# VH-VL binders against o27280: the designs that were tried, part 19

Target 1, 266 residues: o27280
Amino acid sequence: MDSMNVPEVLEIKRIVEESESVKTFIFSWDFRREVRPGQFVMVWDFRDEKPMSVSLIDPVRSEIGISIRRVGEFTDRVHGLSEGDLLGIRGPYGRGFELMGRDILLVGGGIGMAPLAALADEATARGMRVDALVAARTADELLFLDRLEAAGVNISTCTDDGSCGFKGFAHERLLTLEENHDMAAVCGPEPMMFQVMRILDERDVPAQLSLERYMKCAVGICGQCCLDDTGFRVCAEGPVFWSQELSRVREFGRYRRDPAGRRVPW
Key: E = the ipSAE of ESMFold2; O = the ipSAE of OpenDDE; V2 = 0.75 times the mean of E and O plus 0.25 times the DockQ between their complexes.

## First folded at step 29 (VH-VL; framework fv_bamlanivimab)

Design ff2 (at its last look DockQ between E and O 0.72; V2 from the best seeds 0.00; counts 0 for: pae E 2.8 > 2)
Fold by ESMFold2, look of step 29:
Structure ff2 (fold): chain C 266 residues (1-266), chain A 122 residues (1-122), chain B 107 residues (1-107)
Amino acid sequence: as target 1 above (266 residues)
Amino acid sequence: QVQLVQSGAEVKKPGSSVKVSCKASGYTFSMYAISWVRQAPGQGLEWMGRIIPMWGEANYAQKFQGRVTITADKSTSTAYMELSSLRSEDTAVYYCARDSGYYWDYDYFDSWGQGTAVTVSS
Amino acid sequence: DIQMTQSPSSLSASVGDRVTITCRASQSIDSYLNWYQQKPGKAPKLLIYYASRRQSGVPSRFSGSGSGTDFTLTITSLQPEDFATYYCQQYDSYPRTFGQGTKVEIK
């Protein structure tokens, strides 16, 4: 493999605590390796390697930010690191979001707001009008609100418990939002994305959705990230898919697979 | 406010069946699983199975496979658990619980019904 | 099936005491463990999820710790309303399984 497939060992420059369960790790980054919103990187803690959301792409300061939610053994270990500690980064990989038109809707659930925050920065820099629907279980888990507001993004929030904004799910809040967008970008829990996709399809809004699947090689060789109805590989043909591509996938939103490839209930 | 309201207590003969209802309110019924958990007198908690109402798909603990049927009616926001071929050992309080594992990363039972006492005696 | 074993099965304590309850899994369950409180005649109530995260509205005197196979629920200053039975529950695998319970009663 070429130099982009070998992890570069980087020092953690800063850590931002976004919530009790989410931290953003900031690294110096050489932008000769371009990174686009929606592409992913593989984070290596010298024991295991996992795909992670890029939430900050800052060529002016030569910085990249990687937002990581604590949800298992690997992410628990990474959350225990301090500024000055080392991580391996390889990438970027995959297909990022494509911007079109003047008006974009972002729909993010939980950590899914990470790639959308990066996309929001690019969209506003292009002069697009950006509306964001930011969803979480509770107010303390809503991510990037101040950053989005400072960028001029029009924010709507929803929380399951009603502690901030609309009480309910993102797709329910979406029904009460204006329908005049040229495109949408969606990232979050797969059941959320499925329901949001159905609404956007009914409204004839072109949508791109970013999927999470188990990955091993990140370059499409191993087959661990395949969708069972189509043969699409999340690491090669995605992680960002158009809604039309996903309409062919029966498992989307319905069930998932464990690392051994066994069908597992949600 | 999330609320799960179960049907009333039942007294049954061995060999019969019981069907317990669980009416959900205060949230979008289709987006959370419903688990069923029972508790025999003076004993601990035992998970029986769950259903994801959006798809109507259920899975069961192996111990109950073939005797339990869990269903959901999205139009009435109601889940049901039916246990057949009842034995005296099935005497217990049966709970339904809202199960977050379908939607969120953390999997827990954050809202519970009041319980339905089922007594099996001859 | 993953067996969850709690210790002790019961304990007596006074208001203001620090109590600890241990839960051991028959195999590693990472941090996929929850704690519930149950009072007589009532449904269980979620206290702690993901081994250490406190549910909304749960007093700060409750805390959870551990990973792998060994987990602990701690109550740092026992209050009168804390006399109840406590259950751990794993969600690493199906079927979901509970510990046998730990009854905390007044001394």
Scores: ipSAE 0.524, ipTM 0.808, lowest interface PAE 2.8, mean pLDDT 88
Fold by OpenDDE, look of step 29:
Structure ff2 (fold): chain C 266 residues (1-266), chain A 122 residues (1-122), chain B 107 residues (1-107)
Amino acid sequence: as target 1 above (266 residues)
Amino acid sequence: QVQLVQSGAEVKKPGSSVKVSCKASGYTFSMYAISWVRQAPGQGLEWMGRIIPMWGEANYAQKFQGRVTITADKSTSTAYMELSSLRSEDTAVYYCARDSGYYWDYDYFDSWGQGTAVTVSS
Amino acid sequence: DIQMTQSPSSLSASVGDRVTITCRASQSIDSYLNWYQQKPGKAPKLLIYYASRRQSGVPSRFSGSGSGTDFTLTITSLQPEDFATYYCQQYDSYPRTFGQGTKVEIK
């Protein structure tokens, strides 16, 4: 077994409170192991293991960050940890984002902003112009605004209740924006991504989208994260897909499968 | 403002069917699900099923499987619930509700129709 | 199906009272629980979602707590307009299920 498949026990170096329900856990990282925005790691709390997107990549400080939303038992336990506590990390896995062009649009919803925040850092470091449409249900759920601003990202916010920025959904806000970009990266609720992808396709903007599915092995062998009609494994061929690839995925934006492999309504 | 307006009260015979409509306004119809919930007189709330208008896919409580059909017309922003083989026990107020579960992780019924009284009597 | 059991089924209280309603799930539902208020002849109204988050426009005297199987709705100081029936509802799995309701009556 490759060393990358063996969990490394890492100490939580720092914890950043991103919102009421989201924390970023920062670890020292040996960058001899390459990691790219859009990739994920398997986080092991010595009881259970879950895939989490990398939200921070800092080669200068030799750190990576993983942003975790508090949504269940596993994440409840992780959120109960403190700096100095230990977690198992294996990876990174999956296909990350590919940067191209000069101007990039990031469209993120909720925790979907996690991988996009990392991508924003890379893009700005490369001298790209970065516009970010950050969406959430309410203002208090908007993520990484200060971080993005500090990086020089041009931010547009969108909230369902209008508590911050545009009142409505991300795709609705996108329709009001006239500027085109060389590339877009999208991550968030799948219904959001579906609508955003449609708009971007109509505008001939190349787009990459990050999907979330139930993952078990993370190495493409168990098949749990296979997408219908394509056989794409989200952990291997993804989680980042081009819009052309997702156009072949029937279930995209429509339904998903539970841990038992049953089709369930979205 | 989000509004759900349902069709009027119905009186039906046992064995017949009833179709209740729910017209939605004030939001993007295709971005939310619609759930149907009924309430028998003096009783609690009972979830019947839901539909995702964007795709027309519906799922139902097993209790009503085969007897209930939920549909949606995006062109008119209207959802429908049809219940067949009516029984006296189906006498209830039927509610449609906007279901947030399609888009965000939170799944709640934040907007309700005014309810439609359905009476099944011989 | 996940069964939701509320306690009590009914209670009598006075204006200004602290009211606590509990809801128990037959299995863990994490925080996937909502609370609704229903007045006679009216549709239910969402009060709390995701166990503890107040819906917009809901007074601060309403609060939700709990996770797993045990949940609580608290009204810190009961107001005249709060006399109603309250329902918990799980959205962990399908079918969605409600508690049997708790009627809060005036003493």
Scores: ipSAE 0.754, ipTM 0.896, lowest interface PAE 0.8, mean pLDDT 95
ESMFold2 (binder alone), look of step 29: mean pLDDT 93; pTM 0.950

## First folded at step 30 (VH-VL; framework fv_bamlanivimab)

Design gg1 (at its last look DockQ between E and O 0.65; V2 from the best seeds 0.00; counts 0 for: pae E 4.0 > 2)
Fold by ESMFold2, look of step 30:
Structure gg1 (fold): chain C 266 residues (1-266), chain A 122 residues (1-122), chain B 107 residues (1-107)
Amino acid sequence: as target 1 above (266 residues)
Amino acid sequence: QVQLVQSGAEVKKPGSSVKVSCKASGYTFSSYAISWVRQAPGQGLEWMGRIIPMWGEANYAQKFQGRVTITADKSTSTAYMELSSLRSEDTAVYYCARDSGYYWDYDYFDSWGQGTAVTVSS
Amino acid sequence: DIQMTQSPSSLSASVGDRVTITCRASQSIDSYLNWYQQKPGKAPKLLIYYASRLQSGVPSRFSGSGSGTDFTLTITSLQPEDFATYYCQQYDSYPRTFGQGTKVEIK
């Protein structure tokens, strides 16, 4: 526990530029600390610390990859780093995805494809059939397409502007896809996840969805990641939840809370 | 081909109300917020508020609280802005804009209506 | 409310000139800043988002830079169609606020 509360300072081994706004930072990792798809790590740049998605889990090469979208001062600073620079990493934390059945649907929006890319690698390695619906605002923001294709994933794309694949939102594209999956895993903008969850629930497809909330301690003590009305802590009982667990969460898809606790629309 | 088409120009008396419509097409209406921005003659842009059509939830700049009501009708893909207790300083062009901040990480107004001129004169 | 102050309020320049417009926030807004162009009688048009990201379909002669409180919009080779008023807009907090505008006149 105390080793998980103290960041290990690691050297950036490689940087993969996934898009203009997303980079994957690759570190050597001692897999005595197991990592599951859907778990997260806290990344420390010696000034601040933020939760980040694990997108690559490679025990053979003893590597993990952490995908980071440039969306604020912390991520801007991290994107300015080079190979050989240092970051603190603590974790992993949280509950990861559970695989079931033989056919899985992944629905990812933007950076939400990061944990799903890790899950896709595990699912294909187990011999599952994997379909992925990859969504973004524009073609330039679609993530992990080459990696997913190389892994044998069947990819459908959608973009808001129609620059690649289906023109529209992920839930709209989902209505045009075949309904023959044993389970789904969903990660992306919370409004997207809400709409996708409604469709999957109506089709009786078991779904796991990964939520994002503000985090401070990452071990369930500070209460910053709690969900309204349930008391679920995203860092402890999540970030991955079953759709039936989320049916009890009033705020899902409607609003979030800022660090001051103020209700803010998505 | 995202389009926002607004209702026509209006001339109003002080103390009355105006309701401007904004019909959206070319995208799923409920999945983006709609913001309202006004511009007085020869002046800059002023954000008034926005609505999230999926939930019918609106939030407003404090300056307009109590005078502005923003609504949406998902069945017609139309947003509305109603401004009450009009006065001469409310003379402006009123724009609706598609607001990316509900769905995606970057918040901006990527599509705008043509504007609705509202003139308040006694 | 976060006040956004643009400079200059107006300028005149020749075709081919390099033009720089500045925008200053009353407090740090990280990189949560957009730039819009508005031509007379028309709605604003998004040029730059997240301080430096070019919107699709916008010519590469437009660029943005800055973070924190100080931001710039640069036009590297002014064209006749660039006559317009330019606005910065912050989205760090509500209400969303705009700069007062910078009018660019081409001569």
Scores: ipSAE 0.364, ipTM 0.751, lowest interface PAE 4.0, mean pLDDT 88
Fold by OpenDDE, look of step 30:
Structure gg1 (fold): chain C 266 residues (1-266), chain A 122 residues (1-122), chain B 107 residues (1-107)
Amino acid sequence: as target 1 above (266 residues)
Amino acid sequence: QVQLVQSGAEVKKPGSSVKVSCKASGYTFSSYAISWVRQAPGQGLEWMGRIIPMWGEANYAQKFQGRVTITADKSTSTAYMELSSLRSEDTAVYYCARDSGYYWDYDYFDSWGQGTAVTVSS
Amino acid sequence: DIQMTQSPSSLSASVGDRVTITCRASQSIDSYLNWYQQKPGKAPKLLIYYASRLQSGVPSRFSGSGSGTDFTLTITSLQPEDFATYYCQQYDSYPRTFGQGTKVEIK
């Protein structure tokens, strides 16, 4: 077994409260082990293990960040931790985002902005022009705005209630934007991603989308994260997919599999 | 403004079927689900099922499985709930509600129709 | 199915009173709980979602708390328009289920 498959017990260096429900946990990282935006790690609280996207990659400080939304028992426990506490981290796993072109569009919804924030940092560091459409239900749920702004990202916000930016959904806001980009990266609720992808396809903008599925092994063995018809394993072939790949995935935007393998509608 | 307008009250005989409509407006119809919830006189709320108009896929409470059919017409932004083999116990006010569960991370019913009274009596 | 049990089934209160309604799930539902208000002859109205998040347009006197199995809806200062029936609703699993309701009546 590869050493990367063994959880490394790491100390939480810092905790950033991103919103009421989202915290970023920062760890020291040995960058001899490469990590890319869009990849995920398995977080182990010594009771359970969950996949989490990397939201911060800082080679200067030798740190990575993992943003976690408080949604269940596991995340409740993690959110109860303090700086100096320990977590097990194994990975990174999966296929990350690729950057191409000069102008990139990021479309993120909710916690989906986590991997995109990391991608934004890389893209801006490379001298790319980055536009980000950040969507949430309400203004207080918008993530990483200050961070993105500091990085030089051109931000457009979208909220369901209109409390910040465009009132409506991300895909609706996207329709109002006339500018095209060399590529797009998308992450958020799958129905959002589906509609965004359709628009981008119609505009001939190459798009990468990060999927979320139930992952158990993270190494492509257990099959829990297999996508119907294609056999794609989200943990191995993904979680980042090109739109052309996802066009072959019937379940995309429709349903997912629960831990028991049953179809669960979005 | 989000609005759900339901069809009028129905009086049905036992064993017959009823089909209630719910016309949605003020939002992107395909971006939300529609749930149906009923309420018997003086009783609480009971979830029956939901449909995702984008895909036309519906799921039902097991209690109503085989008797209820929920459909949606995207062209008219209208959802339908048909309940067959009606019984006296089906006498209730039936509500359609905008269901956020499809698009958003949180599942709630934030907009409701005015309700449709269905009376089943011999 | 997940059973939701509210307490009390009914209560009498006066304007200005602090009102507390509890909801218990038969199993852990994390924070996947909503609260609704229903007035006679009207459809329910969403008050709180995800256990503690206030729906837009809902007065701040309403608040929700809890996680796991035990949840609470609190009205800090009851207003005349708050006399109604309140329902909790879980969305952890299908079918979605409601509590039996708590009727808040005028004393």
Scores: ipSAE 0.528, ipTM 0.845, lowest interface PAE 1.0, mean pLDDT 94
ESMFold2 (binder alone), look of step 30: mean pLDDT 93; pTM 0.950

Design gg2 (at its last look DockQ between E and O 0.61; V2 from the best seeds 0.00; counts 0 for: pae E 2.3 > 2, grease 19 > 18.9)
Fold by OpenDDE, look of step 30:
Structure gg2 (fold): chain C 266 residues (1-266), chain A 122 residues (1-122), chain B 107 residues (1-107)
Amino acid sequence: as target 1 above (266 residues)
Amino acid sequence: QVQLVQSGAEVKKPGSSVKVSCKASGYTFSMYAISWVRQAPGQGLEWMGRIIPMWGEANYAQKFQGRVTITADKSTSTAYMELSSLRSEDTAVYYCARDSGYYWDYDYFDHWGQGTAVTVSS
Amino acid sequence: DIQMTQSPSSLSASVGDRVTITCRASQSIDSYLNWYQQKPGKAPKLLIYYASRLQSGVPSRFSGSGSGTDFTLTITSLQPEDFATYYCQQYDSYPRTFGQGTKVEIK
């Protein structure tokens, strides 16, 4: 009923290869439709539909970007597309990040850096000091480093194998950083987010975390993305949650529901 | 360096139970899962189940459901696999392996224990 | 359960040979496939993960390719230490399942 719920067929304006497995698809966007970092869109390839975070918001160029990691059949098909090809986009949906304070810490892992990259752009545009802890398994999986650097973000990298930056997990690197921030935004593997949240809570740093769940309707109706014990719908009340909210979510960092609604471990 | 050290060989009677231990070191135990894989003599590899030590969450192959229990002790960085109602067909080398599936979405077994031979014979 | 079928079950090759092993899944597993090497009396060793990613420390003569249902492990130039049994393993769904193995023997 709302026009935002009808997929708009958009032409892929540009494709940026972020890594071997991640591409950013850029589309022209009418900014009369507001979009915030942390929100997601439903991407439709005319066969299937998947939620994807907005990773680029460029009001100057009237563009948005969606970063997609190649992980399955849908994403394989999308990765096979070229500039000029068409995709259906509906949204944006969900609650995005809120910026507060002057100093913000971004902690991202893997593709989780997608929404954080957009947030970084906004934060820096607002004159905020942005520190970003970018984590990945290996150096070649680190995302958006050049983009973040260009934006004036202070970057700290973390890799499991030590191929770039700190050797270890993001939360371990965070423990070595003594500086406090006015706010933190976190997105990545849920186990990472869980550990990072704990540290931030101990440091009394307000934190927002972006969750990823199986989403079907994106409008809070189907319940597929409901979080246990709270009834939070990731597509409606999230995907960005405050740490205080997630503290009430038992399944956070522990398990999730598969498309069939079955409880599955992370 | 990452190491998984398993308990010694076992000889068991049919109907009995065996509990194999896997002590992990060289990494943060709670940040990885532990999978158990067995291999019958001259046969291939068979996944039995896994545990996420952080939460104690375990899942099993249906074939072993009801007979296998996988546990983990974070204080000692040790995972356990107990198999009950042993049969001759359970004769195999049992491996524990570090499972990356908990943290990253690359679910591989990058480090393995040396294996524990379990022989079930009357 | 997802069945993994390797081909061939065994092969004979000489040092320096190009060796190709295939693995087929009973259904699409996207790129959620790993390759392991196992030598007699030893635990398996991870070679390739996510269909084509080379595990750290593994020689570059090993490579993986494929997606969906068909996957390939390639050894460009077989070395003496490469004579072993190789297994593919899917992690698309539980239970995790392995191929039956491919034994690479010396000709």
Scores: ipSAE 0.664, ipTM 0.872, lowest interface PAE 1.0, mean pLDDT 94
Fold by ESMFold2, look of step 30:
Structure gg2 (fold): chain C 266 residues (1-266), chain A 122 residues (1-122), chain B 107 residues (1-107)
Amino acid sequence: as target 1 above (266 residues)
Amino acid sequence: QVQLVQSGAEVKKPGSSVKVSCKASGYTFSMYAISWVRQAPGQGLEWMGRIIPMWGEANYAQKFQGRVTITADKSTSTAYMELSSLRSEDTAVYYCARDSGYYWDYDYFDHWGQGTAVTVSS
Amino acid sequence: DIQMTQSPSSLSASVGDRVTITCRASQSIDSYLNWYQQKPGKAPKLLIYYASRLQSGVPSRFSGSGSGTDFTLTITSLQPEDFATYYCQQYDSYPRTFGQGTKVEIK
């Protein structure tokens, strides 16, 4: 536990280009530090530190993978790195997904498929039936399709422009899908998660949703990851929350806060 | 086939108000924001404000705060921009644009209405 | 408000030329910059987002580069349909602001 706050400097073993904007960085990992799907790590590039979800958990090869979308200065710098370059990693942190029952639905949008890909691997390894609804803006941004197919996951796709699968949003496709799942796991754009949560709640499907918020300490001390009205800390009580917990969060799907604490539209 | 179709040109007196409509089609209206951008004759583009139709929440450039009201009607997939206390300086073409910043990380205006010319003269 | 300054304000070029337009922000905006093309009497059209990513359906002769405060739009092998006014636009903060425009004219 004492090593949890000290970043370990690790060499990038391999880089997988998942799309034009997403890369998976693979590291050797000592699994005495257990990692569960839905937990995150703090990635340090020696200038800044950001939370990133683990997308690959492979104890047999002693590897973890961290999928990062290029969306700002930090991620731009990390995308410029090569195999052999170094990153600091501390963690894992947070509450991961809990698997239950025999049939699971995954609903992922964009980079949100990263932690769900890790969960899909665990669920299939346990012999669960896994259905995944994978959403993106356009076909070439759909993530992990080959990996999910190889794992035996039943895939449905949707794209905003209709270039692959259903033309439209994940929640619209969900309305026409079967309702015979024991649980669901959801990660992606927060407006997507809000709409998907409402449908799953009406269907009485237990749902776990993974949120992203600004983090500084990652261990619950500084309060920067707190959610309005409830005081939930995303790094401690989350990032994975049950839909029942999120129903009490006013900001969910509506706004977020920047590092200065100012309200910013989602 | 995203389309934004705006109401027709208007000629207004100083001190009056104008309300421009923007009807959206080809996508789920509530899931994208709508921004309003104007362009005075021979001038560049000026962002006025934005609405998120899902919540009915709007935010405005400070220059227009108190004079502009942006609304959305989900049942008709239509956004509205109303500018009050018109001056001759408000003569411009007013555009609505679909704004990706609510749902996806990249924030851009990928589809635009045809524009509505508003002339303020006495 | 973040001021966006384009250079040049206008230029003349021939079909086949390489054209470069620059955009400078008054403070760092990361890579939160888009480029638009506008032809007379028409609405703007998105070309480039996130400083360097080409929008679908936009010809590959367009490219963008830069981060921080200095950005460039490049058109290789200028075509007749490229004579237009080009605008940069930042989305780092509100209000969203545009550059004053660069008019590309046929010589």
Scores: ipSAE 0.559, ipTM 0.824, lowest interface PAE 2.3, mean pLDDT 89
ESMFold2 (binder alone), look of step 30: mean pLDDT 93; pTM 0.952

